# VH-VL binders against V-type ATP synthase subunit D (atpD): the designs that were tried, part 9

Target 1, 210 residues: V-type ATP synthase subunit D (atpD), of Coprothermobacter proteolyticus (b5y8b7)
Amino acid sequence: MASTVSPNRMTLLALKRRYTISKRGLKLLKDKLEAMVKAFRDLYTEFDRERRYIEELMEAFVELLNQYESETSPAVRDRIRSMQLFQVEYELSTRMVFNIKVPFLDVSLKRMDIPDLYLQTGPAFYKALSVYEELLPHLLKLASLRNALHMMSVEIEKTRRRSNALEYNVVPELERTIKWVQQYLDEMERSQTVRIMKVKSMLEKERGNA
Below, E stands for the ipSAE of ESMFold2; O stands for the ipSAE of OpenDDE; V2 stands for 0.75 times the mean of E and O plus 0.25 times the DockQ between their complexes.

## First folded at step 4 (VH-VL; framework fv_anetumab)

Design b5 (from a10 with heavy chain G109T; at its last look DockQ between E and O 0.01; V2 from the best seeds 0.00; counts 0 for: pae O 9.4 > 2, placed apart)
Fold by OpenDDE, look of step 4:
Structure b5 (fold): chain C 210 residues (1-210), chain A 126 residues (1-126), chain B 111 residues (1-111)
Amino acid sequence: as target 1 above (210 residues)
Amino acid sequence: QVELVQSGAEVKKPGESLKISCKGSGYSFTSYWIGWVRQAPGKGLEWMGIIYPGDSDTRYSPSFQGQVTISADKSISTAYLQWSSLKASDTAMYYCARETYTVYTDSSTTFYFDYWGQGTLVTVSS
Amino acid sequence: DIALTQPASVSGSPGQSITISCTGTSSDVGGYNYVSWYQQHPGKAPKLMIYEVSNRPSGVSNRFSGSKSGNTASLTISGLQAEDEADYYCSSYAGSDNYVVFGGGTKLTVL
């Protein structure tokens, strides 16, 4: 950068301004980055809690299904498999996570009223349905949280790259260039002073010889 | 240069209250988590908790939840660890440390302590 | 709960290479790169030696290296020197509970 810059006072002022702005920008980015990381940690905690809860529900669900299978005939299970047991309603919402818009999918399950279903399947089946009603929305929430984490991660990386660029490339380059221009100007001033002195000396010599 | 300076050694009796301090300098104090670590005499390091001075968000180890209070005054770049009622078992060296991080694209994250205070020795004896 | 297990003590002669292990009880030690190592001399504060399993902070000797295999992280000190005599602690971030866990520490003696 130094080799392409015209070394003058105006350039020096401009460079110093850029330097100041860059330093401020760097500070802001660093602060933002730390805040984002904090938010990320919170989100991750939520994600992990959700994951664990789902795992518990899944275990319960599997157990109930095993019981259901043991209590029902294959014919009845086949019939049930072909039935629509739930009316499912979906709603897309957005949440702001540290100024990032994250889509969330909410699901509502309504159990269908199927005649004689209880008599054919028993209590384990209905318990399983209840677990499923709880499980599905949480699965979707987990997916949304995962997506949110990913989006935040990407944004954090972008911010970090920008911060690093300022800190390790832009700011140092500006510093170097500023120093170079300053040195150049100082040298020029010195040279001018020397020239003036030489001229004075020459004039004095001429006066002495006259 | 990043530096954490802790308050001096304390000698207390059981039942007394105590508040020790950790002052950070050389960095943006409000932007980094500060943690407290206990080390009983001749024992290992124990993570107690962390605080984000920017908004005073505080996280505790389950072992120390309700046992101590972590706080911060961002105006003077200082974090605090306090007890309402000391026990003999609280005798230990207490360190504050700055937490730093790395976030990866797979959503994994790491946290570790890159700068440590010099420690504050707390002695609780009857 | 995440627990990290270290040997109580390790010894070596000057010039030798020694390894300190840190084994997690759970495979869910949040992630591959959660492990850090700290050196502590008597009466001194801990010092970060390795972060993210194998990275060295500036100012740390290249004699110190870190690795991980399965649930075990390792700190290796090559060309052992008298000044390396200290306690070493591994640590890991417990992502599930959003806290840090330390190992029990290993006392390194240089013979």
Scores: ipSAE 0.006, ipTM 0.507, lowest interface PAE 9.4, mean pLDDT 85
Fold by ESMFold2, look of step 4:
Structure b5 (fold): chain C 210 residues (1-210), chain A 126 residues (1-126), chain B 111 residues (1-111)
Amino acid sequence: as target 1 above (210 residues)
Amino acid sequence: QVELVQSGAEVKKPGESLKISCKGSGYSFTSYWIGWVRQAPGKGLEWMGIIYPGDSDTRYSPSFQGQVTISADKSISTAYLQWSSLKASDTAMYYCARETYTVYTDSSTTFYFDYWGQGTLVTVSS
Amino acid sequence: DIALTQPASVSGSPGQSITISCTGTSSDVGGYNYVSWYQQHPGKAPKLMIYEVSNRPSGVSNRFSGSKSGNTASLTISGLQAEDEADYYCSSYAGSDNYVVFGGGTKLTVL
């Protein structure tokens, strides 16, 4: 019931204005939410594809590391652990996901000059270096995609909360209040008409009696 | 990347029909209202009406109700403004504009026109 | 039934500060944050300068600011430059169906 609202024609007009803009806002917010979920799903597909490719590379990398360990003496392995094998080159960029700027880290690896270790290791070492050179950029891209998904999920939750407030609280309250004010004004108009007719009848009788 | 591209200038005679277009790109066309604004030569801006392309919900200014038709084809991301019978007084520049919004935590909502088309000049002379 | 009133023209010299007013009522200006300001150079489309009374979109100089007091919204331009010479329109929502209304426009002349 509209206990905080005075029932008059100006109040009714103001309530209808608020109702109209709230309904337009709810329409936009529901469609925005649907579009955000679609964009999130598309981004998740990219994330999932990267994750699966990384899993394939990791499986191969682990096997190559096992072969390297069996092909290489502990002394040579210790020497390799002290080497810097790669230099990471990177560029920070931004990507727009449904009008949200999301940071992305674009990376590549540059293999450092290392001594020829083929006779002391074996083919698995050099194959592992090649797999790692591909693996690390994809891992960092996956991290960027995960962050983007998280940022999107936060905005989706905010939008859903706003949509729910409009749909289940604000709009229904306005509907009830508008209905109450309309009914009140209609009842007042009927009462005024009856009084006017009674006064008219009394005036006609008084003229005839006077 | 949001862009509204309108159809080219038109020269018409009174009584002719006309349909001008506004193509939206770089955003979800069906999720924003598109408004039409008239500007007569040397005059100010006058809101004509607005459409939500997602469901074709259309609202008109009282001054233009029944005078024009606003429509949209969401499959090609295009809104339209149409006259069945032009008058000399319809000579004006016509803009389309995207209405955007902000929804606050208290559930209040505000709207404003953030992107405008380049305009379509319509000249109606006898 | 409610219109937004702007002065027909305003002028100022380069480097000065000027203010353009937009007066309505409590149902379109005072009670809501619907006021926006648009700049229009001759022969060009309007450009959004201020939304929600006082917010600047990206790419708009901080020389432009907006405010309201009572039923009057104001656009203030500080450090006037020659390129600020344009027409300026306020807008809000009015009527029973929240239709958009523009002010009559203010021609800014930079002397």
Scores: ipSAE 0.093, ipTM 0.608, lowest interface PAE 5.5, mean pLDDT 84
ESMFold2 (binder alone), look of step 4: mean pLDDT 89; pTM 0.914

## First folded at step 5 (VH-VL)

Design p1 (from b4 with heavy chain H99E; framework fv_anetumab; at its last look DockQ between E and O 0.62; V2 from the best seeds 0.00; counts 0 for: pae E 5.6 > 2)
Fold by OpenDDE, look of step 6:
Structure p1 (fold): chain C 210 residues (1-210), chain A 126 residues (1-126), chain B 111 residues (1-111)
Amino acid sequence: as target 1 above (210 residues)
Amino acid sequence: QVELVQSGAEVKKPGESLKISCKGSGYSFTSYWIGWVRQAPGKGLEWMGIIYPGDSDTRYSPSFQGQVTISADKSISTAYLQWSSLKASDTAMYYCARETYTIYKDSSATFYFDYWGQGTLVTVSS
Amino acid sequence: DIALTQPASVSGSPGQSITISCTGTSSDVGGYNYVSWYQQHPGKAPKLMIYEVSNRPSGVSNRFSGSKSGNTASLTISGLQAEDEADYYCSSYAGSDNYVVFGGGTKLTVL
């Protein structure tokens, strides 16, 4: 940058302004990064809790399904498979996670009233349905949380890159350039002063000889 | 360059209060969680809790919840571990450690301790 | 509760390779892939040796390596040296509870 910059007072002022702005920007980015990372950790904790809970439900669900399978005929299972067991309603919402807008999908499940279903399927199946009712909303929540984490991770990386660029490239470069321009100006001023002094001395000599 | 320096060894009696310190240097103290780890004589490492010095957000292990207090003074880059009333069973080496992190492309993350203090030995005996 | 199981002790001769295992006992560890290993010499603070199952921090000898198979993480020390005699702890981050769990530790003796 130093070689491409015209060394003058205006340039120096401009560079100093840029420097100040860059430093402020750097501080803000660092603060933002710190806050995001902290938030990310918290969000991840929530995600992990949700994941574990889902895993537990899934295990229970599978076990119940196995039991159901053992208690029913293939024909009954086939019939049930073709049935709509739930009315499902979805709602898309947006939530702010930290400073990121994250879409959330909420689901509401309503059991269909199917005559004689219990008699045909047994208690295991109904328990499985109950688990499913609990499971599905959590799955969607997990998905939303995952998305949030992803979005945040991307933002963290961007912020980090920007911060690094300012800290290790932009700010140092500006600093170096400022120093260079300052030095140049100082030298020029000195030279001018010397010239002025020389001229004064010459004039004085001329006056003295007159 | 990153260093965690802990306060010196302590000898106390049961029932006494104690506050030990961990001073961080060589990094942005407010940007990293600081954890405390206990190690009883001849025993393994036990995670006690962590604190974020930037806002003093504190997390405790269930085993240590209510038993100790973790705090920090960001102005002097120092984290603290304190007891209101010591027990003989609190006799242990206590380490502070900086928690670092890795964020993966799949949005998963891990946290671990990359730098440790030298430890503070606390002896509680009647 | 998440628990990590390590052998109490392992021994080897200089120049040999030894492996220390760390086995998770919970099916819901969620963090099995994020195992870290710490070395602790007597009277000294723990030192991070491996993070994320297999990564070495700067300054850690390449003799130390980490791997994972199933629910078991392993620390391998090749070309065993006297200085390697220490306690080794595996750890995993328990995201759900915001805590780190440590294994019981393994005492490595160099014969």
Scores: ipSAE 0.161, ipTM 0.672, lowest interface PAE 2.3, mean pLDDT 88
Fold by ESMFold2-Fast, scan of step 5:
Structure p1 (fold): chain C 210 residues (1-210), chain A 126 residues (1-126), chain B 111 residues (1-111)
Amino acid sequence: as target 1 above (210 residues)
Amino acid sequence: QVELVQSGAEVKKPGESLKISCKGSGYSFTSYWIGWVRQAPGKGLEWMGIIYPGDSDTRYSPSFQGQVTISADKSISTAYLQWSSLKASDTAMYYCARETYTIYKDSSATFYFDYWGQGTLVTVSS
Amino acid sequence: DIALTQPASVSGSPGQSITISCTGTSSDVGGYNYVSWYQQHPGKAPKLMIYEVSNRPSGVSNRFSGSKSGNTASLTISGLQAEDEADYYCSSYAGSDNYVVFGGGTKLTVL
């Protein structure tokens, strides 16, 4: 148990106030933890949905790339490798999740006006480009969601530790200390009453015999 | 300490409505999801859906979306599963269970049912 | 819908060890540590035996252990006892819109 250095009524009142404040703080932290865990679950579900969709797109993309390589000469592949196929537009935004600022990076791909490559590359190439246009924005969204989950998991852990410390250490310790101080004061009052009664009894007996 | 107590067995006819309950005690009812799991006679466990009593956010499995309604009354720490019109195929044992979680520093999460109700047997026959 | 694959039945003699497998349909199960195992005796509610692949709740015998390799999780019961005879279900988060999936269940017979 915690040691108390001043078992008096002022200390008891201070401890009771601290207890009330700690209980309110515990309720607020539990409410916050509850809300954060729910928000984390929702965000995790969104992350997993994006991940599954990306897995489907990646499967399709790899299949199309293999077909493209089989249908396209090395010279044409070298030429394509040196070309700018897309214009890239970026947008960085910040979302607040409770007290956490989370960066989200969005990207949009706009296909460049490609000279008539269809005769040289075949349909697999253009299908691959279409999949890539969809894939890359989702990959960046997935990365942003993963970062958000990481930051949120750290805050949940901190909040849980703080809540546990209040619930299992601070509040019980305050309860025990308050009980000890109250018991000490009660015993002091009883001792004082007994002492007064003894003195009174002795005075009455002395007066009767004198 | 933690306990989930479900309502008693029900015998109904097809087309009738039914509402069964699951009362939580010994924990903060609004801090945990409550799931409903069905077990047809001689069959395995099927997840039906979950509800977060704190704000009544409800999620259903696709098999049960539109077939049942899950609700909760946080003032009495009770979750409900309801049918508007029962079918013979609804004959089953219905369990409620509390979902808990562990969240890791690497942003992975684990969700699992740590406490289960005793079950409510629902029999639908003509 | 997504379902986890378990053998319909397994059997063993008292004192032996048995293993029940639980195979997911995707790398989701293989990539995450959210496999749980439940024991159900006839006429009773399921009881949590293992969570997070390999963790035991208070009150569960250390004869029960869990593991995972790739997209297959396993429940191993060592020192089989008659009281272990029950149905065992694996469960995992399915990775879509808050889905929970259960395995088909495995009936354990202690010979």
Scores: ipSAE 0.293, ipTM 0.675, lowest interface PAE 3.8, mean pLDDT 84
Fold by ESMFold2, look of step 6:
Structure p1 (fold): chain C 210 residues (1-210), chain A 126 residues (1-126), chain B 111 residues (1-111)
Amino acid sequence: as target 1 above (210 residues)
Amino acid sequence: QVELVQSGAEVKKPGESLKISCKGSGYSFTSYWIGWVRQAPGKGLEWMGIIYPGDSDTRYSPSFQGQVTISADKSISTAYLQWSSLKASDTAMYYCARETYTIYKDSSATFYFDYWGQGTLVTVSS
Amino acid sequence: DIALTQPASVSGSPGQSITISCTGTSSDVGGYNYVSWYQQHPGKAPKLMIYEVSNRPSGVSNRFSGSKSGNTASLTISGLQAEDEADYYCSSYAGSDNYVVFGGGTKLTVL
């Protein structure tokens, strides 16, 4: 890189200004990265909590479905399969996670009017409907959290790459180039000092010869 | 090289206060959580809590909530564990550890302690 | 409320392969990759040996490996050496507030 830089005082000043800006930028990127990873950790904890709760609900739901199948004749089960049991209501919203706007889908279920089937199914059918009403919104929240984690991981990696480029490439190269230009200018100054000493010596010889 | 250097051993009496330290070097101190782990003589490891020095977000194990205070001074890259009134049962080795992470392309992540301090022995006896 | 169960001790002869178990539940071991393993020699600080169930950090011998089957994570040490004599701890999450739990520890004795 030294071969692409003209060594003069204007260039030295410009390099020093760029060095200062790059060092400030590096500090700001590292601070940003710190905050992003902390926010990611909190979001990951929320995601993990949701996943564990969903596993609990799924276990309960499977047990209730097994009981429903044992309590309900095939003919009644076929009848229920043809019914619309829920209407899905949803609302798209956004949530800010460390300046990243993340879409969230807020879902609720409205239970449709269905015939009273209690004597034909037993209680497990109705309990299963209640668990499903809770399960579906949590599943969609988990999907939204997964997407949020992905969007954050992309931004974290982008910020890490920029930070690394400044820290390990840009700043060290500026340091080396500044050092080279400074040494070149110091050598030119030394040469000028030798010339001045020769001129003074020659002038002293002329005055002494006068 | 990442290094966590803890303050020296302490001998104290019940009822006295104490603040022990953990200085981190060789990395961006404010970028990583610092945890404290207790080990009573002849016993296993107990997680006490963690702090994020960047904003002082601090979280405690239920077993230690209200028993100790975890703090940090980011200007000198140092985390602290302190007691207002020591008990004989606080006699233990105390470790600090840096928590790090791996975030994968599928957005899964894991968090674990990659570097540990040398430990600070705290002895509380009459 | 998670609890990680480890055997109190295991032993083996030099050159033998030994396995240390860490048993939890589907919500802390079986369904997730949160398990880490730490080695602690007497009077010394713990050292990370395995993270994410099976990943080995730089500088850890390839004689150490980790695996998981069902709700049990395992640390395997092949080619057992005298220097491997130490206490070994597994860890995982205990709950929603970033609470970490260590297993009770396993003392490995090299005969």
Scores: ipSAE 0.088, ipTM 0.617, lowest interface PAE 5.6, mean pLDDT 84
ESMFold2 (binder alone), look of step 6: mean pLDDT 89; pTM 0.918

